# VH-VL binders against p53237, part 1

Every score and structure here is a prediction.

Target 1, 242 residues: p53237
Amino acid sequence: MSSTVISLAHFCDKHGPRIISVTQSAEKGTLGEELLVPDYPTESYCESCLLQFPEESTRSMRCFIEDVPFITTQYSSIRYQLLNSIIKRAFSEETMIYDNMPFIFFDDLRGLNLVIGFKLYDENARGNERRYCFILTVDSRSHDDSMKMLSEHWNFIIGGFDKMIAYIKNIHKSEFLGKNKTVENNLETLNNNAFIGSYLRANKSKFGRNLVSLTDDKFLFVRIHKWNSFLLHTVMNENKLP
Below, numbering starts at 1 at the first letter of every chain, in headers, positions and changes, except where a header shows other numbers; Kabat numbers aren't used for antibody chains.
F, E and O stand for the ipSAE by ESMFold2-Fast, ESMFold2 and OpenDDE, each averaged over both directions (binder to target, target to binder). V2 = 0.75 x the mean of E and O + 0.25 x the DockQ between their complexes.
[cut] marks letters that were taken out.

## First folded at step 1 (VH-VL; framework fv_anetumab)

Design A01
Fold by ESMFold2-Fast, scan of step 1:
Structure A01 (fold): chain C 242 residues (1-242), chain A 122 residues (1-122), chain B 111 residues (1-111)
Amino acid sequence: as target 1 above (242 residues)
Amino acid sequence: QVELVQSGAEVKKPGESLKISCKGSGYSFTSYWIGWVRQAPGKGLEWMGIIYPGDSDTRYSPSFQGQVTISADKSISTAYLQWSSLKASDTAMYYCARHYYDSSGYEYFDYWGQGTLVTVSS
Amino acid sequence: DIALTQPASVSGSPGQSITISCTGTSSDVGGYNYVSWYQQHPGKAPKLMIYDVSNRPSGVSNRFSGSKSGNTASLTISGLQAEDEADYYCSSYTSSSTLYVFGGGTKLTVL
């Protein structure tokens, strides 16, 4: 089986393209801390870049699906440089529209990559938007084998990412509109940039906002971890012998 | 039009305090790091430190940690470089520069202030 | 942290090509593709000429090009013109706590 990884990345105003999380399968007994990059530079991450789990002081999350461990961390130590190269390529793609339209690229260095971009409103960000993408990386020597795997699971993979993105966008919208309930009858007023900016600054941090802040869902990265783990498990398990 | 405008030249005596400024205009000031670079007379460029005005995250070169203070006032889009007690060795041209990430994630300093000459003599 | 090493001076005649080297370690030039080059005319602020090893900003002449091999980055100026006479500085991201480091600078003389 080809090694397959799902990354969530964003364009940070402070740090440029940055990985928020990497989800991968591991061998039994692997601890999440073993996959962290040793002495990772703290200056590479601000609050908007941070993989933020609920109140526990954890830097990794692990679950088991049919006795296979799946681990989410901010970085994968064995793929650190490769993933940085991949996200730089992904964010430079002129055909990426950030509206759930997938695109694919392949080369011998970066393997096969499926990228799906999306945007969220943030009045504190450049152009009032945060840019995100999910990336499915198939780290295999064979382009044809990688494309065969991707094509066999195309509808499942694209449908999975579309559902994750739809959930994120819906709770982002609900968080914003819910807090303006007294005036929600006037959609034009709620969509006024001056009103939106004033309201959000009063009720949220004025500094870089991460996905948890933008959605008001403390469990968002737990959900993403579970969704990505299930997606990887399904793709990897289809080709196993009985 | 993006512009960084620095305060005017200063002539000071050793032991005096000083605060020089760098005002940004034509862009979202809180969304970009501002770096400070020193150039002593006839010498090369020396990296001093950098600040992100949005959250005041500040990082110093070890050579300048404790020697200077970098700060910013986002309400007036201005970054500052400050000394509590000047020395003759602080005589130099001081530049501020805007850090930029382009759409591909390439980073560089795209705009520079005109420089502030600081002369410290007795 | 040790500053990046550049030759103190380089010279050429109009129409010739020259190359300026910038040598660091695996913790800066060798470890990352975050090398920039700046041009400084006497009495003026530095101007960005090259970023990310080999990329040219809008408005910078195609005569300027950048490259990197191992721990050494290079700036090449082809078709030398009198206006190219200036000091040139390389800079790189560093994994140390300083974040950035400059080279010592190279004085280009066009004879």
Scores: ipSAE 0.007, ipTM 0.526, lowest interface PAE 9.3, mean pLDDT 80

Design A03
Fold by ESMFold2-Fast, scan of step 1:
Structure A03 (fold): chain C 242 residues (1-242), chain A 123 residues (1-123), chain B 111 residues (1-111)
Amino acid sequence: as target 1 above (242 residues)
Amino acid sequence: QVELVQSGAEVKKPGESLKISCKGSGYSFTNYWIGWVRQAPGKGLEWMGIIYPGDSDTRYSPSFQGQVTISADKSISTAYLQWSSLKASDTAMYYCARGPTYYDFWSGTFDIWGQGTLVTVSS
Amino acid sequence: DIALTQPASVSGSPGQSITISCTGTSSDVGGYNYVSWYQQHPGKAPKLMIYEVSNRPSGVSNRFSGSKSGNTASLTISGLQAEDEADYYCSSYTSSSTLYVFGGGTKLTVL
């Protein structure tokens, strides 16, 4: 079991800090279901909190990179307590302004954590913004060893997260522009009844949207799974790559 | 040396199946997307689709969804483009190209190109 | 997807500078900094000349430069040489399909 994981978390207007996904390496033969808590707490999640794969019943995703399995789940039984503690500290940090600037914290309980926060526009959210962060957690008793690993891979790790966030922001912006364009075109050609339908649709969408809805990319969490898996694989195996 | 080598020219009749190949060498084949590009005689370039050989994740251009199948065999560093039933309109030069890494998907940067496979479909 | 708009042809004399435009919309060229330019000589595979609007790959002459303003990207070739005679294609990421789209291509003639 690897002690290094990547979490995607957000600040839910209803539930506060919540994990959306956690990506980790695993031993061969590990099933994603084995990493979920026995009584998975689905009632603690609203639409905006959910890890949404294209197949709605899917709760985990697994891939292999050079025979190493990587698994993404919403919860992990092995790290549930630590990850919840980590995300609560991340979102309470006064210096995090959600501008892609990294910050680091360490303690004996939570290990070394690299946090990068970002925001997306959502007219249905408090303050019209949804707050997210990626967290790289190195769960180790050695501060020096963890900092050495992070320092050795700094440019790769920060570059990777910046590119993931840039992609998310770009497709989010595209989705926002696309919806505005469609509304403008519809209003130009609508009769009286169609205008009422448009008004009702706008009123219907009053709840915080999930990341798939904000980007209009049903494969978004598949991409995040692949990107996080590759980042972890590279960090764990840098010395063995050409 | 980094290169992509494609299979040789093909002459087929309408309705026949065909599978052409693109073999990578000199780099980690599983770490880069491979794209397929079509060029009809005297016409411009058209993006067909892209595959990530590490896990066979495949994306198609809307114009080619359902028209072709893109696949890869990472054990021999080879990507494939396949038709179940060829049409005369499939006559074209087909290029494979090395695309971005995982994190640069949106860049659409194709830096290494195969020499091309000419496919002629005539009755 | 509708292809990005390029002029069908452009011409210049040796030593001259020429510019080829590539016009899209806010969903592709205007919305993102992910424009590439490819050079294709007759009977040959395309060669990457510019990526991400303005970056040159190793081995590409500094006579080639890229830029973008609004919905239009441009490839500029300075000190025009006979071997520059080729077809040039732009390509961009597009949010319309969340993939890529090519321009129609421009034939450069060196007079």
Scores: ipSAE 0.000, ipTM 0.450, lowest interface PAE 12.6, mean pLDDT 80

## First folded at step 2 (VH-VL; framework fv_anetumab)

Design N01
Fold by ESMFold2-Fast, scan of step 2:
Structure N01 (fold): chain C 242 residues (1-242), chain A 119 residues (1-119), chain B 111 residues (1-111)
Amino acid sequence: as target 1 above (242 residues)
Amino acid sequence: QVELVQSGAEVKKPGESLKISCKGSGYSFTSYWIGWVRQAPGKGLEWMGIIYPGDSDTRYSPSFQGQVTISADKSISTAYLQWSSLKASDTAMYYCARHVYDWSYFDYWGQGTLVTVSS
Amino acid sequence: DIALTQPASVSGSPGQSITISCTGTSSDVGGYNYVSWYQQHPGKAPKLMIYDVSNRPSGVSNRFSGSKSGNTASLTISGLQAEDEADYYCSSYTSSSTLVVFGGGTKLTVL
């Protein structure tokens, strides 16, 4: 069995390597619910791990590109075990550089995986950093066929991920700078009292923030869904036999 | 070298309070959950609860919720299990164990603390 | 309080293979890949032998292997040795309010 998916994963300080989202193509008429793991342990997900669409009750997103449906969910019932194994391997890789440098690994269990890591600032995280990666998985036993597909689309795939990551980092930086500026302005309007500063420091959140919170973009996962869907469509469409 | 070292054996009377300890070393104490597991004489393992020392997030088994208190002091890398009023039925070996992500397994175990509560 | 079901005892001779089963439901063993196995010698703390169904920690003999089919996980010990005589416990994550559930334990006797 050969199938191609894109995952967004992170390293949770509390839960370790964790899938945030999985984007995949589906058969026409497939519902996002069919791709979810039934009764998945919600206790295994803290806020920083959460796939958050603008409507908080929404658990999946679907779009059509040239009549092909693409679906993004937090879990994948058909690939749950495989993807968890893949992300554990990716985050333990000694050559993982969180600066958009890609690396590749392959084995019979996990197929071919292209991994690109990046970091975001979060003062509530260990070391003040959140670690993320995008992973393109080609679930195929044929190393040569998978590498051929990857090499034929290399510039498109790497360019696509680089643009997504650059966007995320840029809006994150804007949110970080904007939030600090707002806090400065608010503090200046409050009695210049050191007690207020101590109170704010004592009562700030200690929990890691999710990507929507880190970017202040409630549509971020909608954008990621559309970008990953387009990338998959382009790669898979060129790999179709007529 | 990861090690969990528990406090020594205790002999108590019913109604007395008790606090036993589990000190972690050789790893980042605030980065792993610490769980408590009870084993009554000649019986199997019973999970009691778990704490993440970094933020003191604590989860209890329903059987032990309200019966014991789990806490941690991250400044000395020590977790605690505490009873306000012991019962004879609390007689057991108590283990602390380090949990790896999602409470899925315990990779290192303390040597155990025997608690005997007698009439 | 629903514990995972293990046989109370199993036995084998040196050099043989034995298998210990651990049966739960779709809310624990069947629903998740969070099955672990522990070995406990008399008077000692448990030792992790298998995690996430089939993975071995460093230092655990490759004679120990784990698997899962449906609601049943299995621990297999090949080339049985005298030092394998111990109690074996399975454990799983559960979506119930308990979060973690242990099996009742299996006493392995090496004859």
Scores: ipSAE 0.016, ipTM 0.538, lowest interface PAE 7.3, mean pLDDT 81

Design N13 (at its last look DockQ between E and O 0.01; V2 from the best seeds 0.00; counts 0 for: pae O 4.2 > 2, placed apart)
Fold by OpenDDE, look of step 3:
Structure N13 (fold): chain C 242 residues (1-242), chain A 119 residues (1-119), chain B 111 residues (1-111)
Amino acid sequence: as target 1 above (242 residues)
Amino acid sequence: QVELVQSGAEVKKPGESLKISCKGSGYSFTSYWIGWVRQAPGKGLEWMGIIYPKDSDTRYSPSFQGQVTISADKSISTAYLQWSSLKASDTAMYYCARTEWEYSYFDSWGQGTLVTVSS
Amino acid sequence: DIALTQPASVSGSPGQSITISCTGTSSDVGGYNYVSWYQQHPGKAPKLMIYEVSNRPSGVSNRFSGSKSGNTASLTISGLQAEDEADYYCSSYTSSSTPYVFGGGTKLTVL
C-alpha cells in the first residue's frame, strides 16, 4: 500500500468533519482489490457526504497508470482511523485558510499532511457556505523524508490542487450564477474569508447537498479521481518513501 | 456556445518562423486547458502539448518538446502554437482543442489550421 | 510508450451495426474510464463521440455506444447511416510523459 494518499474532506453540517473521498495506490502489477470494497458504515453518510459516481451503484473507481492501480473510495479501509484523525485536526485548525493557502502539519501518528481548504457558497448550508479541503498525506514516521518529498514536488502538488480547486469553484460559480445573479458578491467574499468560525453558527442547515449537486457535474468525482491519481503517480514515481 | 476559432492557412518555406492562433469564446477561457493536435496529410492525430491559460502551465509531448512553443494570452482568450524554424515535415493540419485538467478527452475543437511548408 | 491499435478500415451496409476496436499495448489503456472516441469527416475537425468508455456528449446520437473489455475498447455504431462514413479515432489517457494517446484511426465505409 502506498505511503501517500489524497483525500477530499468536508465539514458536514450534520456530522462534522467527514471524508468524501480517498485516492490510494496499490502495488504495481496488482489489481488493488483490497481497496475497492472498503468496510465503512454507509449509514453514517448524508447527502452532503456522498461520493457520487455517474453510476449510482458504483462505490469506487479504479484506473491503472503504468501498471499501478489507483483507487478512489469513500473511506480507506486500511487507514480509516488515521484519516479521521487527520481530518479532525485539519478542520480544527484556526489557521486553516480557505483561499488555497497550504497548511502543513506533521506528527508521528499522522505523518506529514498538506491541507488546502476552499469554500463554496450555498444558501442551504449552515452559514451559507460549504467547507472542503484536499489533503495530501504521507504516512511516514520520517519527517525529513516526507518533507523532502513534499519539497521536491511542491510546485507540482500545489499547482495541481490549485487548479483542481479553481475548476470546482468555477463550475460551481457558473451553476450558481446561472440561477442566482444577485449573490455574485457573496461568492467573492467567501473566497477571501479565512475564518473557520462561520460554520459554528447556530443556524439550522436547510438541506444536504453534495458536490455533484453544487456543481451540476455528475462526473466531478471522476475528474477528482483523475487528478489525484495523476498527482500520486507523479510523486510516487520519483520518490518512494520507505 | 463554446467556440474555438483558429487562424487561417499558412504557406511557408523551410527555415521560416510561424505562429498560429486559437481563440476561445463562449466559456471561461482560463478555466480550461487548450491542447494542440497535429495531423499530417493522410495520417492520424498526434497530441503535441497543452497549456493552461490561467497560469500558462504548459506540457509537451516528448516528440514535440523543443520543436514548438505553446503559449497563451488570456487577456484575449487566445492560445498560440509557434515554430522558430519550420521544416517540410511540419506540413500538417493543426487543431486546437479544449479539455479540462486531467481530462482524457477534448470536448471542443477548432476548425484547424493548415500549414504547408515547401521549398 | 502506450500505443493504441485500431483496424485500418471497417465497412457496413445501411441499417447494420458495426464495431471498431481499440486495443492498448499496456494495462494503462485498460483504465476503467479513460477511453474516448472521435469522429472525423474529410476535411473537418474531429468530433467527440464517446468519453470515459461509454458516455455520450450532448448532441451525439444514441446510435453510438462504447464499451471496454480488458485492454480493448470498442465503439459500436448501430443503424448505420451514410453520414457515419468517416474516420474514427480512439484515445486513452495516461499520466506518463504522453497523457493523450490516439489510435491510428479507422476508416468506416458505408456501402
Scores: ipSAE 0.032, ipTM 0.539, lowest interface PAE 4.2, mean pLDDT 84
Fold by ESMFold2-Fast, scan of step 2:
Formats: C-alpha cells, sequence, structure tokens
Structure N13 (fold): chain C 242 residues (1-242), chain A 119 residues (1-119), chain B 111 residues (1-111)
C-alpha cells in the first residue's frame, strides 16, 4: 500500500466531485487487476466519469520504473473511501479557482493534499465547462514530514503537473477549434432565428464528454499513467528507498 | 430567471392515489437534479429524494424508499412525486428544489404544494 | 435519520449581531465543506442564504456570513433587521446512509 498517490478527478454535472483515475506504486508481484473495484451499474455513471484506455476492456494499467511497479485504476479498492473523501473536500475549497495555481490542505484523516485545478470546454456540460484537478496525496500522518517532501520537490511536482495540464489543454484546443468551425457555421445559419434555443437545449440533452473524446487522443490515459508514475517514482524513491 | 412552479393544493382521503408536479423554466432542465423536500405542519425540513431528468436516475431517503415514486418528463421539463395509497401521516407541505449535483445544496425552490389527507 | 443540531430559538434587537450554530460529526459538518443555510419566512418556501460554508449567492445581503470550526458551522447575521425574523435551517452532505441532512431549525425573533 503506497503512502503517496496521484488522483485525477473532475466535477461531474450528475455526480459532483468524482474520481477518474488513481496512480500508485505497488508491492513487487502485484497485478493491476488486483486493485480493481468491480464495475458499478452503468445506470449510476455517465461517460465523463469513466477511465478509458485504448482497449475498452482494459480496466488497469501497470508499468515498471527501475523495478518498481506503478498501477493506474479508476476506483482503487485499497483507498476508495479515503480518496472519495479527499476529492469531495478538494472541490469545495475556497482556493479552488481552476487556474493552474496549486493549493494545499491537510488533516489527520486525509493527510497532506496538493491540488491543481483546470477547465476544459464541453458543449454538453452545464455552463459549457468541465472542471478537473490533479491531487497529490501524501498520507504520512506527519504534517512536517509531508511538507518537507513537498518543499524538496516543489518545482519538479508543480512543473510536472503544469506540463501535463498544458498538454491536455493544447490537444483539447486543437479538437475544439476543428469542431468550433462547424458549430460557428451552424450558428451563423440560425442567427436571427428562434431555433437557437432548441439547438442549445438539444445539445444539453447529452452527457458530458470524457477526456479521450474532449482531446481526440485515445492514448491520453496511457500518457497520464506514465507521467504520474514517473512523478511518483521520483518523489518517493529519493525520500524513502536507497 | 430560474423558476420552479408546483401544482396546486390537494385534499385527499386515506387510500387514494396522488401525483403532484414541479415544472422548471429559465434553465437547462436536464442539467440539474430535482429534489423533493417534505415539511409536516409545524415541523422542519425532510429530504425525500432526488431525480436526474437527463436519464431519470433516482435516489431516495431510506424513510421514503418504497412509500413514494419520483419521476420526470424531460420533454415538458416537469418532475413528479407520486403516492399509490395516501395515509393521514402524508399531510404536509411538499417542496421541489433544484440541486447542482447528487447531494448538493438547493439553490432554487418551488412555492410548495400543500397535501392534506383526512377522513 | 440523522439531523444536525441547532438551537430551537435565538433572539436579538435591531442593529445587533446574532449567531446560529449547526453541530454535526466528522461524517458531515466536520468532514466536508458542504454546509448550506436556508431562510424560511412564515408561509413561504426556503431561500438559500449561504452555500459551501461561507459563500453567499447573488442578491443575499452581506450582513449574512457563514463559518465553520471543527464539527460546528455558524451563521452570523450582523446589523439585525425586522425582516430577518424567520426560521433558519442548516444542511450538509453526509457520508452516512442518508446522504443529505437538514438541521432541526432555529426560530429567530427580532425583538
Amino acid sequence: as target 1 above (242 residues)
Amino acid sequence: QVELVQSGAEVKKPGESLKISCKGSGYSFTSYWIGWVRQAPGKGLEWMGIIYPKDSDTRYSPSFQGQVTISADKSISTAYLQWSSLKASDTAMYYCARTEWEYSYFDSWGQGTLVTVSS
Amino acid sequence: DIALTQPASVSGSPGQSITISCTGTSSDVGGYNYVSWYQQHPGKAPKLMIYEVSNRPSGVSNRFSGSKSGNTASLTISGLQAEDEADYYCSSYTSSSTPYVFGGGTKLTVL
């Protein structure tokens, strides 16, 4: 069981704060499938909430960095309740303004959590926006030890998340611009016409799009898995393992 | 402007069925949950349950599970609360209210529907 | 069912400040920043006054403020006015079996 994990979470229009993925280190010999939570009934979930790898049947991803296994799953069976609590707390913090600025919260139950929020456009979402965050959770039970780890690796951690978010926003922008030309052409033909209200209402009848759909990158979660694994390996290896 | 308009007051006898309504306007009806909150005469607020009109997914308080049915018709932006057989203890004011996500706060409220059940 | 604890009544005079408490547990008020406050005038529907502990909706007077310490959330009304006389209810998300709970309500009397 890892003391440090990285979560990707979003604010679902239906479910509120909801986890998309958890990346963690594992003990030698652990298979990714061992960390899976059984699929929830699909009636309880929308497209935007699901972790989606290129092969639809794939529910976990594992890689090795210098013989250390790292695993990404949607709902980690080891930490599901704790992480669900952390994500709900994070989205209600006053400092969550979705501008890539990091903020931190700590308590004895949830450990130290570093949060970075960002937004993407989604025409199917309330207010035409999807709200996301990355959360680095350090469950050391010592505020001082956790802050020491963060302070020692601050530039690396923040730089890493900034690069991930910039990548996501850039490929999203490319997808948005291609689709936006079509939308703008359609809106121009409906300008000065009462059909605009019907168009907007019909569009809002759909669920929010998942990150793969919003970026047109079927390998997005593979990239996120690798980036998060590398970040965790760097910060954990230097502080705990010789 | 967001508005929730509820159906008028009802006077019923025990054992009768009833369906009351809540019509939303001024916002995307399928983008928000509609909740039902009960207030017995002179008493506080009780959360009954919620529905997400986009897919008709429902959640009920354990106290009201099996006693009422919550439904919605997104084509007319209307949510419903229904009893198959009313009891005198169902006498209360019933409010519908809009909530942003599954267990969030209610940011807009209907005017209420008074239901009186007496012999 | 779980209910949050509020005093049954509070009172104050015009121009004074009053505070209404809302006490829960670490599974609701203490664990999360999802506390809301509603005002209900006699014969009227409730109105949202505060959400997520301390945020005020547009159109709500800045005389109303919210805060939280441990398992207790507080609604403070400064510069008390006659029209503030109403019932006030707190509410919170909870990780318990009833995922949303209300407080018992507090009757505010402006003397």
Scores: ipSAE 0.637, ipTM 0.819, lowest interface PAE 1.3, mean pLDDT 84
Fold by ESMFold2, look of step 3:
Structure N13 (fold): chain C 242 residues (1-242), chain A 119 residues (1-119), chain B 111 residues (1-111)
Amino acid sequence: as target 1 above (242 residues)
Amino acid sequence: QVELVQSGAEVKKPGESLKISCKGSGYSFTSYWIGWVRQAPGKGLEWMGIIYPKDSDTRYSPSFQGQVTISADKSISTAYLQWSSLKASDTAMYYCARTEWEYSYFDSWGQGTLVTVSS
Amino acid sequence: DIALTQPASVSGSPGQSITISCTGTSSDVGGYNYVSWYQQHPGKAPKLMIYEVSNRPSGVSNRFSGSKSGNTASLTISGLQAEDEADYYCSSYTSSSTPYVFGGGTKLTVL
C-alpha cells in the first residue's frame, strides 16, 4: 500500500545522511501497532541522530486525527530501505543549498520527493553547522498522480515546512542570544570556579547535539509529530475528495 | 594541513604477522573515519574497511572481512591494519585515507606502505 | 557484484580536452551524487580531484571538471598538459553491502 510520509533527516558527522524521524499514517479504524517501535534498533548509538521524546522510555509517538492513527518513529519497519535511499540522494542534490528553497526529485525507485533543507549552529558539529531537511515522500503513486497531488498542495506543504523550520530556527536563535546575554550580564563568569566549570562542561559536550539540546525544547519532537500529522492528514483527506 | 604518515615498507615471509600504522595530524583525529585501501601490483584500488577512532566502530568490505584487523589508538592519533598470518597474495601497497562520514570520499591520503610477502 | 567501468586507457595531445568515463548503475552513479575522481601518478598516493560529481577541492586546477548523465560520470581535463599523465580512478557510494567502490582505473597518456 502506497502512503505519503514526512521525514526529518540530518547529515551526521559520523554517519552522513541519517533519518531522525518519520511520520506515517495507518489505516483508518486501526491502532497502527505495526508502525510502533517499542525499542531502539541495535545499530550504533548517535546523540545527534537521536529522536527524543520528553519521557525517556517513549520510543514512538501516536495520535489520532478523525480516527486515522499517525505514528512518528526513528525507523520505519515497513519503509526503512526506501527512506534511507531517499535521504542519501536528497543530501547529495546540487539544489540542496539550505536556503529555504524547496526542490523535488522523482524516480521509479524513490517516488516523488519534496525537500527543504535548513541549518543550525552547533559548536560540536564539524564546521559548526548541522544540516537538516524535511522531506515529503509519495512513494507508490504514479508520476502523474503524485505531481497532481503535489501541485494541488504545493503552497500548503511548503508553508507548513517553512513554519516549522522558522519555529526551530527562532527557538535555537533565542537560546543562543540567551546564552550570550547570560554570559554578558553575569560577572560570576570571571570567578575561577565558575569559569573552570564552564570550560569543562563545554569540553565534555564534544559529541554532536540533537534538536532538543540545540533548541532547549523538551517537547520539540512532540510538536514536529503533531505538525507533520496535521500536514499529512490534510493532504490525504483532500485527495480523497474528488 | 591534514597529514597521514604511514609506517615504512615491510618485507615478510608467508605465515608471519604484521601490523602497519597510520598517524594523523593537523585535524581532530577522533572526529573522522580512517579507511584502508589496497593496491596490488599493477592493479587498481580496493576499499578494505574504515574505523571511527572515537568509539572504534569498524566496518569491513566483505572481501576483507576476517582477513585483516583494523584498529586505532586515539591517545596517539594512530590507526592500524594488521594480519595474523600473511600470504603471498597480501603483497601490495596499502594506503590509509581520511573520510568525513562512514562511506564518503577520501579527502586525504597517507603516502602508502609497501608490503612484500616472499620466501 | 557492483562495479564501475572505466576505459583502460585514453590519450590526447597537449592543449586538447579529454574525457574519462565512469559507468555504473542506478544503485550507485545513477542513483546518488556521491561520485569522486582521484589522480595517481606512478609511485604516489592518490589525490582527490573531484567530489560529489562536480565539486573541485581547493588547490585543484579549474582545467579539471566533473559531470554526470544517467549512470555515467565523466572527468574532463581541458588544456591537457604533460603533468596530467597519470592513472585516474572514479569511486561512488553504493547501496550494496560494499557501500564504497572504485572503478578499474584509466591510464591517461599525453602524446
Scores: ipSAE 0.548, ipTM 0.791, lowest interface PAE 2.0, mean pLDDT 83
ESMFold2 (binder alone), look of step 3: mean pLDDT 93; pTM 0.948

Design N43
Fold by ESMFold2-Fast, scan of step 2:
Structure N43 (fold): chain C 242 residues (1-242), chain A 119 residues (1-119), chain B 111 residues (1-111)
Amino acid sequence: as target 1 above (242 residues)
Amino acid sequence: QVELVQSGAEVKKPGESLKISCKGSGYSFTNYWIGWVRQAPGKGLEWMGIIYPGDSDTRYSPSFQGQVTISADKSISTAYLQWSSLKASDTAMYYCARHDSYEWAFDIWGQGTLVTVSS
Amino acid sequence: DIALTQPASVSGSPGQSITISCTGTSSDVGGYNYVSWYQQHPGKAPKLMIYDVSKRPSGVSNRFSGSKSGNTASLTISGLQAEDEADYYCSSYTSSSTLVVFGGGTKLTVL
């Protein structure tokens, strides 16, 4: 794993804090499949925990920026186990208030972490909200070097995450308004056909939804991949990558 | 207040069926796992299984798979532990406990249901 | 039974510190930071004392602390008091054939 990565994490009501995706730079010739654990244990994750690309059989995405490959992969409980302590701390009530305000902490094993949290409304979630964060992790033995990089790129990093979060919230709001209109239409239908209305209500999902479902954007993780790749490329000098 | 309230003590004979209950209140019942833990007289805690009421996903300890049935009725915020045919060796205190996914721990415990199986 | 390994008993005097060990494998205690500790007084339900290896729930005395090194987690109770006399159980997430495993329990006697 490159010394700097960006994670997207969420709090799953059923499984707790989970990494949805990790975006990192790689050596030339690295395939995304090489970063996955063989026989990935997908049964340990519900739909809300999985990285979902438009082609559902796809488990990784790669792009090149100035000949540097950037790869986004789904979280594995085996491969990315070391990130679990980071995400658990990121979702701590004492550190995260989900107001788009960043906070920073150092982890002895994983280095400097910059966290920005956000919430999306979901009436079926614990507390009627789903909780997410972006985490920039600089895995370096030099705290001074990590802080220098972060301070030099602070406005770019924070502005970048704020823009992505704003995008996600805006398309979620559009989906939420569409859902409310659908509910209104279903109420009209129920008045005309009570059996169908009752049947549809009984078969509605009552737990875990992923970001694609919450936003109705099947390309959302493609956008996140491209954005995170661009952010990493900008904050990392090409000559400093492994 | 968050609490789990279990059904009262039971005295049964071998071969009889039994269903005990655990009612949650003060929290979103469908968003937390409910586990069942057995404690035989003078012995330690044994995890029996766990259920997520939101989707009825149920996991059992290998020692209890096929021996008991765990279920939940989310409309009344109640979890159940059931035996089709009790044995004398089922004599124990049975606890239900809420399992928090963040803490990965049993943070709220019921008061326990004492089950005595004797002839 | 495949329970996590704890000493059957431990004892100390009021004001002293004691430590209870909980040993597992890399598929439970050693592999994850999901170790919890429970206190049980006779005739009562267990009470969560420590979760996430070292964190205390609200209302639990700071005399209770947890740690982990390799495959062994430890519960330390400082400034022992008479009311600490109880059975203590560790528990961990496991990636084996069960999701949750308990230790065999340790009886703490305050002499």
Scores: ipSAE 0.381, ipTM 0.709, lowest interface PAE 2.8, mean pLDDT 81

